VH-VL binders against Large ribosomal subunit protein bL21 (rplU). Designs and how they scored, part 6

Target 1, 133 residues: Large ribosomal subunit protein bL21 (rplU), of Prochlorococcus marinus (a2c733)
Amino acid sequence: MAEKPAAKPKAAAAKAEAKDQSDSYAIVEASGQQFWLQPNRYYDLDRLQAAVDDTVTLENVLLIKDGKNDTTVGQPYVKGASVELKVMDHRRGPKIIVYKMRPKKKTRRKNGHRQELTRVMVQSISIDGKALS
Key: E = the ipSAE of ESMFold2; O = the ipSAE of OpenDDE; V2 = 0.75 times the mean of E and O plus 0.25 times the DockQ between their complexes.

## First folded at step 1 (VH-VL)

Design nez5 (framework fv_nezutatug; at its last look DockQ between E and O 0.04; V2 from the best seeds 0.00; counts 0 for: pae E 12.4 > 2, placed apart)
Fold by ESMFold2, look of step 2:
Structure nez5 (fold): chain C 133 residues (1-133), chain A 121 residues (1-121), chain B 107 residues (1-107)
Amino acid sequence: as target 1 above (133 residues)
Amino acid sequence: QVQLQESGPGLVKPSQTLSLTCTVSGYSISSGYYWHWIRQHPGKGLEWIGSIFHSGSTDYNPSLKSLVTISADTSKNQFSLKLSSVTAADTAVYYCARHEDYGDYVGMDVWGQGTTVTVSS
Amino acid sequence: DIQMTQSPSSVSASVGDRVTITCKASQDISSYVAWYQQKPGKAPEPLIYAASSLQSGVPSRFSGSGSGTDFTLTISSLQPEDFATYYCQQYYSFPLTFGQGTKLEIK
């Protein structure tokens, strides 16, 4: 609901949606960023090199919380931990929109660059080969 | 099939708060990008009121009164409009709409049927 | 604030005619233009996005073109069901803005 565990430095690329009733989650490191992943949720991550319907496994897991309030903290990574993702779609994020209230002469040039994103579904969070969710 | 349906009172007195709700079926609002409110005054064109992004971030038309609030309730799959201190100038048909993704060059692809709101004593 | 100016304000045409509606932006907006059709008593329906891309389910007689400031919606062979008001809309920057509309009457 309102209370989440204290977060490490926030990731700029991940956007968590509504919380599943399971309290299990993992904090992973990818591309120098941290992502807070919950099972059965979609996330838009920085572009992954994978095809739609591929499974991607993240192994750089900084922390795992199971639904029984047990936490496992990595040093820096939790040994034997992984998160399986299914690639749902590749897409581009919103373009940088030039708002009219900026100084027109300085900001009139268009910036057409978009973030390249991959939408993934968190399939499972595992430690030592056993899925938590 | 994605459907959007506006609901709320059809008659509101001046100085009161107009509250409208858009109920989304066939699609999760947390999976979308922008959710918009648009209105159309009698015999006139369309005016964008504001939007809520799936992360909860909002953007409002600066030409409207600063008393506009848009919010979402993901557990009910709804997003809502509140317009405070209404006047007769706020009489319009109000629409909710889905924006599939600005980043994919897509516009507003699904609209509600609209709800007529009259502001009158 | 980007103004969208439609022309003409109204047009009358016969079934089978080619009809062109134009929309001019007050600034360069690349291709961030959508077109909508609105029939009396109904919500707007999407026709075109990204200036030239046809929305799903829209008849192929509708097409869009343009980039920068000048945009065109074309109906290649007018049908009786095309009687409606047409709006262009920019989504290049906030606030999002619409053209004032073009009323199309079928003779």
Scores: ipSAE 0.000, ipTM 0.497, lowest interface PAE 12.4, mean pLDDT 78
Fold by OpenDDE, look of step 2:
Formats: structure tokens, C-alpha cells, sequence
Structure nez5 (fold): chain C 133 residues (1-133), chain A 121 residues (1-121), chain B 107 residues (1-107)
């Protein structure tokens, strides 16, 4: 009776409690809009062409603030700056109802629109490969 | 960006009618949201007063129903609260808020800054 | 009316602590629960919708769980900016109702 080898206890990957350094942020341009992003926070962006759990890197960083350090402003972008995003979910935004009425023609049109969005988590903000603290 | 702003008198006499207006910018009030009034007594929790749907349908807190009227003016992109026969108990910060009606992820996503109303002689 | 019983009314904690706030609904409300954070002199800000969905801009240390009648807001590692009053809310049916609130204070 061959003794089934004892499954090696999976080393509990010490979830490095990423100290939510609440003071660092970046302003990025995505899909023609500007977003204020902080590490370890969730944001809704326009639909990204990525799958759930994918990592997406934004390079169009307009501004970086590293804690108590001076603000770096790009012209137009901060060179070497990037924001890593993890795709969490794809969702639809709030329904916008567009109502058009032509009084003389007694025609009424009601259209609904829901913007396709992607929920992302900011994993890191970095300059020249160095993550902001 | 959608913004809500409360406006109205900060002081109302007892037995009079409190009248507040919420001005919405960046979004049409006729586009499919609930528009809410919420108040908070000093040092107390949040109390829902009532709401108006984009269709004009209204819902009120049963405890305030007889005293509350909510209306909307789509031409001004505003909705209003009237609370009649006010007493000292109606002293509070009054908030207006937006609530999505569609989907599973609904809630009061945009709030005004709030306006303080004091009922005093 | 649906009552939301929130507990505790106050909690003292230190930075880095795990904090849990609970709300009990008087009836089954599925997942129609929102959580709000309110700082002194400010309007409430949404944290979580549908019991577990974090809103945009909310730190990942916040989480919500529960369905039916029992709901929980958890802060995994408390940060200085998290000291505030928290409210649960049901939007299952009118009238909309809030919990009594939980004041999170520095120990």
C-alpha cells in the first residue's frame, strides 16, 4: 500500500500588506479622459481591450505625485512614468436616456445608452521602473 | 462631471414651510435616475426624506409623507423639497443625491455638499 | 419598513487593525445594500454597492460581504484617513433606510 506522499504545505505567500501609501497619485490620460489614480484603488475606465485578470499598463501619465515629494508634471507626459492596472471586471455604466422630440412632426424618439466600462485596480505607479512608495 | 448643489434658506421659522432646491449640473434629471432628499440631524444618522423619479413619480418617508412634497423642474434641471409646518426637530443638514435605477450596482453615487437648515423663532 | 440594525455604534481601533462593521436587515433584502463613509462636516461618500461591489476610487482594503439579512463591511488594515462614521443602507424597497451608523475612532 504505497503511502501517498504528504502534500507539501503551500508556503502561505506572505501577502505583503502593500502599505496603502495614500499620498501618491498619478493623473493619466485614458480614452480621451483624465483620471486621478492612486495605488490599490478601483476605477472605472472606458472598455479596455483586455481580459479579466489581465495587466494593462498606461503610459500617458500627465502628472505624478510621490508622497511628500515634489509633483512631476509632464509636457505633455511624464517621461518614464507608467501605471499598472489589473482588470477586475467588465461592466456597463449608468443608463443614459436620450429623448428627442420633434414638435412639428409629432415624432418622439427615446434611446438608451450604457457605456461599456472596465473596472481596474491600480497595482502600481512607477517612474523609470521604480514604483512609488 | 455630475454635480448636485443644494440651495435655500438656512433659517426657517416654526410652522413655516421649508423649501430647498437641488440644482443638477452635468446630467439631465429626466434621464433615468432617482433623485433623493436625505437629512441628518446634528450628531445623528441619515434619514431618507423622499425621492422623485425621472418620470415624476414620488416616494416619501411615511413618517414625513403628510408634510413633504418633492417636485422637479426639468427646464431648470432642478428638483425641490418642501417640508411644511416645520419644528425644531426639522433642524438638520439636508442633502440631495442621485441614485441609479438600473442594473445590480445601484446606490446613491453623487451627493450634494449639503445645506444646513435651522428652525428657530 | 425595513430596519437596518448596525453594530457597533462605535469602535476604537489603531492604524493597521482589522475592523468589521455589521448590519442586519429586518427581512431578506438580497444584496441591495450600500455602505457609505462620512467624515465630519462632509457629505457621505459611497464605498460599496450591491453588498460587495467597491465603488470607483475606493481603496482595496475595503470590502463588503453578505446577502439576505446579514451584511458586513470590513477594513483589512485601517489607515489614518479611515477614521470616520460609516453607514449601511438598504435600497430593496421604499422607504429607504439607513443603519444607525458606526463611528470609527482612534484608539
Amino acid sequence: as target 1 above (133 residues)
Amino acid sequence: QVQLQESGPGLVKPSQTLSLTCTVSGYSISSGYYWHWIRQHPGKGLEWIGSIFHSGSTDYNPSLKSLVTISADTSKNQFSLKLSSVTAADTAVYYCARHEDYGDYVGMDVWGQGTTVTVSS
Amino acid sequence: DIQMTQSPSSVSASVGDRVTITCKASQDISSYVAWYQQKPGKAPEPLIYAASSLQSGVPSRFSGSGSGTDFTLTISSLQPEDFATYYCQQYYSFPLTFGQGTKLEIK
Scores: ipSAE 0.028, ipTM 0.658, lowest interface PAE 4.9, mean pLDDT 88
Fold by ESMFold2-Fast, scan of step 1:
Structure nez5 (fold): chain C 133 residues (1-133), chain A 121 residues (1-121), chain B 107 residues (1-107)
Amino acid sequence: as target 1 above (133 residues)
Amino acid sequence: QVQLQESGPGLVKPSQTLSLTCTVSGYSISSGYYWHWIRQHPGKGLEWIGSIFHSGSTDYNPSLKSLVTISADTSKNQFSLKLSSVTAADTAVYYCARHEDYGDYVGMDVWGQGTTVTVSS
Amino acid sequence: DIQMTQSPSSVSASVGDRVTITCKASQDISSYVAWYQQKPGKAPEPLIYAASSLQSGVPSRFSGSGSGTDFTLTISSLQPEDFATYYCQQYYSFPLTFGQGTKLEIK
């Protein structure tokens, strides 16, 4: 039976968010920023000093979520936690053009730049030598 | 027009190494794309074998263990698949495909026509 | 590995019908799903990427929807050339995985 269908989209959205909470991930601190990383996904990070196919290990892990199991929160870092990244490529991001125009003064600033990025694959997230999936 | 064409022997004996090549025409293989190998067993669905990124970095399906090697030869505008220690279970149609890296949202947009490989004595 | 489950495995329909095929991921994949059409003896052809974006050259009767774990491919008015097998595929994480396929047959 279809009773008050308008409530179903909100319930479906809540279920989707709850399912997100069952995924494994780590929050790590790198290059002065926090990154949310999942196993077996690639991410673009600020340029790393490593060659293609090198492994980079991040140890400043702020939080680990092990699927539907417990969440481990660091104080500030989770002891014994690490994230292994494989370097896939060094690349430049899209050109960013920023214009600042002030109508009354009719002055403008324009800057064009591209970020230097490293594409990495998250190979594993581990705590005390035990890998998460 | 971008075209992908698989080539290699149609018959391979058990325990030998299957070697296939994908020749890309109409553009350079080093243009920022993933290049994939996919296979399809008779009457079944699609199975991803592995990928090579334009940088040379590779990723392989864990279910194929250490049996797979994918490599690229930019001077010939080709990428290749080697599958070692084949058995009758490796009998399939093998496809190569392109996946645009800079479009994080695009799927496999160009496919080869496929090549049939039979593993038998 | 992320498992992609399609339903139904086969569907019989007539020209002009509205056809819906569903695909369920074993975990959240955001919108990183593509749909492909395959005719017997031919390579798969891309239809949809990013769950809902139509590939260039694909007729507007095809549409995709969904996010998270539940995805749908819809053909609004079936044409004779649409009888084929349809596959969903996630590209959220490696290994890349496909659904088992849905065969669309003439009723």
Scores: ipSAE 0.320, ipTM 0.736, lowest interface PAE 3.4, mean pLDDT 82
ESMFold2 (binder alone), look of step 2: mean pLDDT 90; pTM 0.929

Design nez6 (framework fv_nezutatug)
Fold by ESMFold2-Fast, scan of step 1:
Structure nez6 (fold): chain C 133 residues (1-133), chain A 122 residues (1-122), chain B 107 residues (1-107)
Amino acid sequence: as target 1 above (133 residues)
Amino acid sequence: QVQLQESGPGLVKPSQTLSLTCTVSGYSISSGYFWHWIRQHPGKGLEWIGSIYYSGSTDYNPSLKSLVTISADTSKNQFSLKLSSVTAADTAVYYCARDRYDFWSGYSFDYWGQGTTVTVSS
Amino acid sequence: DIQMTQSPSSVSASVGDRVTITCKASQGISNYVAWYQQKPGKAPEPLIYAASSLQSGVPSRFSGSGSGTDFTLTISSLQPEDFATYYCQQANSFPWTFGQGTKLEIK
C-alpha cells in the first residue's frame, strides 16, 4: 500500500523506448585506444593501410550494447564479437567523431599539421556471426 | 634528408630464413609513415612484399603472407624483413621504401633505399 | 589482384622526341597511379603520383594523365638522362601492384 504517486503511463514510456531502439553500439580497442562505434555510421580513424572499398574487421571488442537493455561486457574482449568497417575514403584533417575512454596526453607537433585519416562506414557489429538488431 | 639503407646477407641457402634490415636516417620511424619492403626479381618488375606502420601494425602481400614477418626497432631507427623457407624464386634485389603518406594519392613510394641483392643458392 | 599492363615493353627514341608510355589497369582505380624511373643498377625514383601530380624536383618535361583504367606517362622532349626503365604502380587496391616495365632505349 504505497502512498507514492502513480508512475507515468507505460504507453508513453514504451513509445519513447521504441524511438530509441536502434542505440546499438560497440566499444572497440585499436592501437591502445577505445572507440565507440554504431552500425551504419561514418567515422574518421587514423589512416589505415587499406584500399577504398576494402573491409577491415576489428575483433578486440570490449563491450556490445544491443539496443536499450542488452549489454555484453568483455573479459577483456567479448568472445566471438567483431566490427566490420568498409573503407570509404582517405582524408586529411582533424578527427570529427571519436569517443575516447582512455584519454592520452595530447601535445602535438605543429609541423605537418594535418592528421591523416581514413573514413570508414561501420557495416556491421556482430557476435558469433549474428548481426545486432 | 630522409635516407634508407638495406643490409643483410648476399647469399642464403634454400629453406633458410632471409633476414634484412633497413636503417633510416634523417627521420624517426616512430614519428610516422608506412615503411615498406619491395623486391625485384632479375629481369622482372617490382613486387610489394609488405609494410609496417609507425605504430607497429603490419600488412603483407597475400601471396607471401605465411612466409613474411616485418618488425621495427624504434630505438635503432630500423625496420626488418624476415622471409622464411626461401627458395631460388626469392632471388631478387630487395628495397626498403617509405610511403608518400598522402591521402589523396593513395599508397606510393617517395624514398627508396639503394637495394641489396639476395641470391638463394646452395 | 589488380594487374597493371604497360605498352610498349620497349621504345626506341632519339633526344628531342616526344615519348608516351601507356599503362592499363585490369579494373578501375580512379587516379591512384604512380610512375617511377629506374636506371640500371639504381633504385626506382618517383616521377608522378595521383596520375598527374609531378614529384618535387622532377623536370616539367615529365607529365602523367589518365583516370579509371588507362594511364599515360609523357616525356615532351627526351633528354639523354631519360633513357631508363619506367614502371607504373596502382595505388588504390591492396595488394599494391606494378606494371612489368617499359624500357626506353636510344634509337
Scores: ipSAE 0.008, ipTM 0.552, lowest interface PAE 9.1, mean pLDDT 80

Design nez7 (framework fv_nezutatug)
Fold by ESMFold2-Fast, scan of step 1:
Structure nez7 (fold): chain C 133 residues (1-133), chain A 122 residues (1-122), chain B 107 residues (1-107)
Amino acid sequence: as target 1 above (133 residues)
Amino acid sequence: QVQLQESGPGLVKPSQTLSLTCTVSGYSISSGYYWHWIRQHPGKGLEWIGSIYHSGSTDYNPSLKSLVTISADTSKNQFSLKLSSVTAADTAVYYCAKEGLYDSSGWAFDIWGQGTTVTVSS
Amino acid sequence: DIQMTQSPSSVSASVGDRVTITCKASQGISSWVAWYQQKPGKAPEPLIYYASSLQSGVPSRFSGSGSGTDFTLTISSLQPEDFATYYCQQADSFPLTFGQGTKLEIK
């Protein structure tokens, strides 16, 4: 399994008087998992069938929070909402079980990294074609 | 889908430098795998030329070490082979290949390019 | 360098036959052996890694066995598409080396 972004702690957001209202996010459902996605952030997702520099659009958006603290909740999905991802890289993540490397000086094998991941950049979160701040 | 494609001149004159490029699509050469060059002489078996890791670290077959240079261009998602002072003995099909997916693959290859034929002739 | 020696250099067989190809390493390489199939005019395709592990998508009639210095590739029931040249490779250490190849021909 690839690690998904953790939800931000409520305690860290509490009592912030000078809160910057630029923070927006979406909660998106993909392959039975929920992801908290913010614009202009990188995320490692399970291997996607897309080429580097391609754009992938996610439409199963469960919730959108805009930078002005307005929240839209889906029933179950927010109509007209989408998250646009740019594929940055296909990567190896850490292997759950690390194998023992053959104990020979000439063996140059890299170990413990065989989980397939796709690194994406969140380019935009939008509702009905209007991008969030 | 991961694909490797070799490109370069099909004909090289003796004593010149052979330059080949492998273009990787559907997968980043910066992904933490090694990338390899292998060749096959007409009617003969396979010979490993060398490998590169995206950091620029290279390993070469000792029989070719003084003649071979492998380099990577991560911005173009390519890696390249230069073989200097070629002779008729360097006539071969040249393949690029990716290190195997699983740790249990060791230094085996899982994806190969289609190969490009290079003839050294005057 | 580790030398890989294949036997036989060629074998003639009929569809439905059981075919065995052997590969011997000049020194112990544990299970670090891979097998490839190459058809005329095509790139080699992986069949087996770690002596006995099937590459994804490879038919179950292919199997590998062995450890240390002696390795075997077996095709349990030869099909028309299996006529090709087969190569073993030691995947243990640099420089990487291949067997000389075994050509599988129709009888």
Scores: ipSAE 0.000, ipTM 0.514, lowest interface PAE 13.2, mean pLDDT 79

Design nez8 (framework fv_nezutatug)
Fold by ESMFold2-Fast, scan of step 1:
Structure nez8 (fold): chain C 133 residues (1-133), chain A 123 residues (1-123), chain B 107 residues (1-107)
Amino acid sequence: as target 1 above (133 residues)
Amino acid sequence: QVQLQESGPGLVKPSQTLSLTCTVSGYSISDGYYWHWIRQHPGKGLEWIGSIYYSGSTDYNPSLKSLVTISADTSKNQFSLKLSSVTAADTAVYYCARDQGYSSGWYLGFDPWGQGTTVTVSS
Amino acid sequence: DIQMTQSPSSVSASVGDRVTITCKASQGISSYVAWYQQKPGKAPEPLIYAASTLQSGVPSRFSGSGSGTDFTLTISSLQPEDFATYYCQQYNSYPLTFGQGTKLEIK
């Protein structure tokens, strides 16, 4: 997935799944894509250069929401913010057809591929070393 | 409230093609998710047949890959299964289902499911 | 393909009993396991995903545990509406596969 991140949680689905979980989240940039990450959730990201059971830190944090509806927006990144991920597994996703977003141009064409993914668990989201709940 | 409903013939003769359609309401197929076909033989467990991603990409169970085609008609908000050269072993209840989406991980379990449609392969 | 084997194939229990169902994968699947409940004549309904995370709306008497190859579904105090068939499913790799099912019957 490249141009339109359909992988972002839909509001209704995210609410249904997060009833007993933290309302805190971070929006992070990795490999030119945005990911909406909440503590204690599993996510499939583009293949990471890390071994199973390693911890990966993402520092390109675009936005943090801290539970109480307090929101910090980056310019473009929130300074001192990081997200710690634990690599759970490397996996291969279904074949994905990539489409260029509009405006539609005659020289642009569909490209098909299989996406290699790394499943991660979000262990913590922090600002200046202090973890969110 | 997202709902799925299977439709198709309940009786198919051996060597013919089984064609089933899943009609989706409450959500547009083109907006996201993987959309799946699963079947259940009488007295047996569940068997995943295949899926179509909202972008149109398909994946099939390798045991059925040469026999299965899954397609979507976004204008009717439907996705369909064709299973060619059926035999008595294809007698089952057929379900369509959506996966749980991206916020809980892209390959999490199925919800919602259709009610299922019974298909008997016999002359 | 990853084979999922459930035990027991059937169990008879009384209301109020603790019931345990196990599921074994033929290879490591981390925590990528979901559990479903299926009542006669109905489609399966999800109970648990990621081996231990309870689906929204599912009673707290249901719990899941395990990682790697061995997984367990527990009902801490069986209620009349819990008599059903239970299935585990792995979603670690394609093809997606299910256990053969465990039928929970009234004693």
Scores: ipSAE 0.000, ipTM 0.511, lowest interface PAE 12.8, mean pLDDT 78

Design nez9 (framework fv_nezutatug)
Fold by ESMFold2-Fast, scan of step 1:
Structure nez9 (fold): chain C 133 residues (1-133), chain A 124 residues (1-124), chain B 107 residues (1-107)
Amino acid sequence: as target 1 above (133 residues)
Amino acid sequence: QVQLQESGPGLVKPSQTLSLTCTVSGYSISSGYYWHWIRQHPGKGLEWIGSIYHSGSTDYNPSLKSLVTISADTSKNQFSLKLSSVTAADTAVYYCARGGITIFGVVTDAFDIWGQGTTVTVSS
Amino acid sequence: DIQMTQSPSSVSASVGDRVTITCKASQDISSYVAWYQQKPGKAPEPLIYAASSLQSGVPSRFSGSGSGTDFTLTISSLQPEDFATYYCQQANSFPPTFGQGTKLEIK
């Protein structure tokens, strides 16, 4: 409650980080980025190579806040800590339009790109197989 | 057009199991989304019961978890609810629905398609 | 569980009025709120998702706003078919939860 990270981990697809009154959270490292994750909350992450309904386990846990208890800081990772994510859906983010003119044909076209995202639910945060709650 | 239709007995005796089926038309359950059961007690608000994904994976409201089983039959494009050991407190209108919290669809992040509802009365 | 509290419990209004219904979450749910309209004897129908996105086919007089813990549904010019009960629902945390409903009645 009294603690707040000095720097916020990047939220997927420029989505604002939700503030929760829940005391428990983990900061994890994945694909060179840090994520602030709370139990039973949904997050949009960059596309994962997992199918809908699969479970993805993240083990590079930098920090765990266990409710009213002490915060555990990794060096760099918290030993025995993991975060279990359930893949809920694959989605597309905002469409990015790139205008290209084709010189030979004097035509214009727009190519669209969309960021591919995976929506996940944080099913559990655990240390040595024991879930925080 | 996607349509959902609930079916099952309207009267159930106390201590027995309530069994309801939702038939989906116009969309294959195996194509995506989570499929939900939601109920509404007389004169009261809505209560989410649980959901299923076509793989068989289920999520249940923690307040009901020991009493609820949801299953899917993708060959019939149906999913079903069983609620065991019913009491008068289980008297409600029961709805089936698509989408919402357990999966955010590409189109909407709400329960976007609902059945018409079926009234279940628990009495002796 | 996250509790969703709606106010008022009921409101009386006339055709052409601007009506606002509020919904308060017991903890931060970002923008993950949906709104539903329910007429007597009918299933709820979605109006708004993601706090402010209008569901396809819903009249533009309906709008949603808010983030965090405080959300509103506004009907800019009430029509006769709008007299119904309205529910909010959070889609941020498991399990999903609904407000108790606001009944909109003719004055």
Scores: ipSAE 0.007, ipTM 0.588, lowest interface PAE 10.1, mean pLDDT 80

Design nis3 (framework fv_nisevokitug)
Fold by ESMFold2-Fast, scan of step 1:
Structure nis3 (fold): chain C 133 residues (1-133), chain A 120 residues (1-120), chain B 108 residues (1-108)
Amino acid sequence: as target 1 above (133 residues)
Amino acid sequence: QVQLVQSGAEVKKPGSSVKVSCKASGGTFSDYAISWVRQAPGQGLEWMGGIIPILGIANYAQKFQGRVTITADESTSTAYMELSSLRSEDTAVYYCARSGYDSSGYLDYWGQGTLVTVSS
Amino acid sequence: SYELTQPPSVSVAPGQTARITCGANNIGSKSVHWYQQKAGQAPVLVVSDDSDRPSGIPERISGSNSGNTATLTISRVEAGDEADYYCQVWDSYSDHYVFGTGTKVTVL
């Protein structure tokens, strides 16, 4: 309990973590990069042009794991699969990086500004219209 | 909370193989990638390879290519590192360590280590 | 092959500052991470991405990285800081984790 960042609201963080007991996840491709996404988790992505409370749907799903230990692997994409994201906030700071075993190289930008980000909540992961639970 | 618990110390003869386990307790493999790092007595840390358990993708350091095999069993939340054709210079403490998918190449949690002694 | 060079040992008195260097060509262009390893124990991450402190790591421990040298600084040194310290980068050329040679910090 004591390890949460001071700036992060404890109530919001506690609610997100309480709901994040799902064994389900998706690996999605966006702009040539892979992202590992779990239901009911917040992620900070590069600034999106969407407005707060808008929904963004990702359809290039490479892999889905259902909480029943069923795994569906795409060829290259899982047919009928989608991940729905809700835009929560726009902010400044570091972003989530590509999901890979091989870490990315550091890129040095000596600019006076931090990266602009969009915080999203993973609302649902679905295959053939059925939400994972 | 995730912890990495490794199998106990082993004594092996030259030319044999050893298989070390690393069990995630309190978490699942979907949360991270696992690397294997060894440390010979009085020496530094040396990366051997790693695996993304949920994808079954493993990668190995060139020095160990052909002798090391890293696998994972998601049903038991256990990663394994098997090293074959053991030599005396393979005597070392072997660590498993995890990295998050949002890291820039750091290992945040480590197992307690497994001492493997290769002697006749 | 990319190599990270550290001094073998650093001696420091309690309350003073210890500085551990990690040298390599253009290391300032890479993200440097630091691990603390006490005798008989596994390494612990103490600095990530040049200067970020993981939760639970005291403010006395800090990092910097520029040019050909990354530095771990331990201010107001305590007996409990006695350990081996390793720097680490990811080397995309060899496609693996590269660890420094290690520095033994002794508090006298």
Scores: ipSAE 0.000, ipTM 0.525, lowest interface PAE 11.8, mean pLDDT 77

Design nis5 (framework fv_nisevokitug)
Fold by ESMFold2-Fast, scan of step 1:
Structure nis5 (fold): chain C 133 residues (1-133), chain A 121 residues (1-121), chain B 108 residues (1-108)
Amino acid sequence: as target 1 above (133 residues)
Amino acid sequence: QVQLVQSGAEVKKPGSSVKVSCKASGGTFSNYAISWVRQAPGQGLEWMGGIIPIFDTANYAQKFQGRVTITADESTSTAYMELSSLRSEDTAVYYCARTPGYSSGWYFDLWGQGTLVTVSS
Amino acid sequence: SYELTQPPSVSVAPGQTARITCGANNIGSKSVHWYQQKAGQAPVLVVSDDSDRPSGIPERISGSNSGNTATLTISRVEAGDEADYYCQVWDSSSDHPVFGTGTKVTVL
């Protein structure tokens, strides 16, 4: 069929204690992967080049969903949109799917290899300086 | 707590089609992918396909290509699976299941109660 | 096609440890998830991403994944653990989830 595969954006596992706190989210692109990020949640992303306690701003935002049912789709990126992440820790983690979600490219890893990961907390998702709920 | 609530059991004749619904009660599909997984009597779990509602894109297992259509209506938080050209071998319990957008491995964290579809002449 | 092979059945006495294996070439390079299905009920996620335990799942249940074998371990088994267990991965070559063949755990 001409329909694209039902690929989900790659998102690192959240801590067991973390739960959905709002209907707001952003889909961001980093290192050829798409991540679904919600405010006030922790995520383990592929290693970021930042120090612990630093704030990293992602601006390649593909889509923003405001919890009031507003959706803004990028062309390809939403102008003025950003996601602010706080680096919590650098760690080794469980193996993640070896293929990028967009563009979809084949990547292989050795058996027993763990990824270098960076744990981040999503501090805010904003468009033109206005934070989402 | 969010629940996935599926439509009731169906009895269908060979050659007909069936459309099963799956509604998120107490929540939304906005940050989830929704899959359909079936289980024939005494058999294992078989993935049929899924949809990411925000991308409006569906993907189907090769075995079901051309016979299954998966859709979602975000305004009602309801996903649908329609299977056509039914055969007796399609008799199974059909489950909807969700995958969180924050998951890295396409796991199914919440499942519907299942819908029994019986195909008999 | 990528296939996950599980033993068809495992028998375990109450209080002992049950180990359910999920075998496939280089499965250690994939994230393995595990589901528990009791008779007449929908599956329940008991382990995600090799070893993460969802909220509400007892610590007696754990997972591991290395080489060609992923394992679900149920310690101090109780009668309520009697169920069918399925492993599952995402198969990038077919772009879809693949479930294991299933293991019936009997507590005798």
Scores: ipSAE 0.006, ipTM 0.553, lowest interface PAE 11.1, mean pLDDT 78

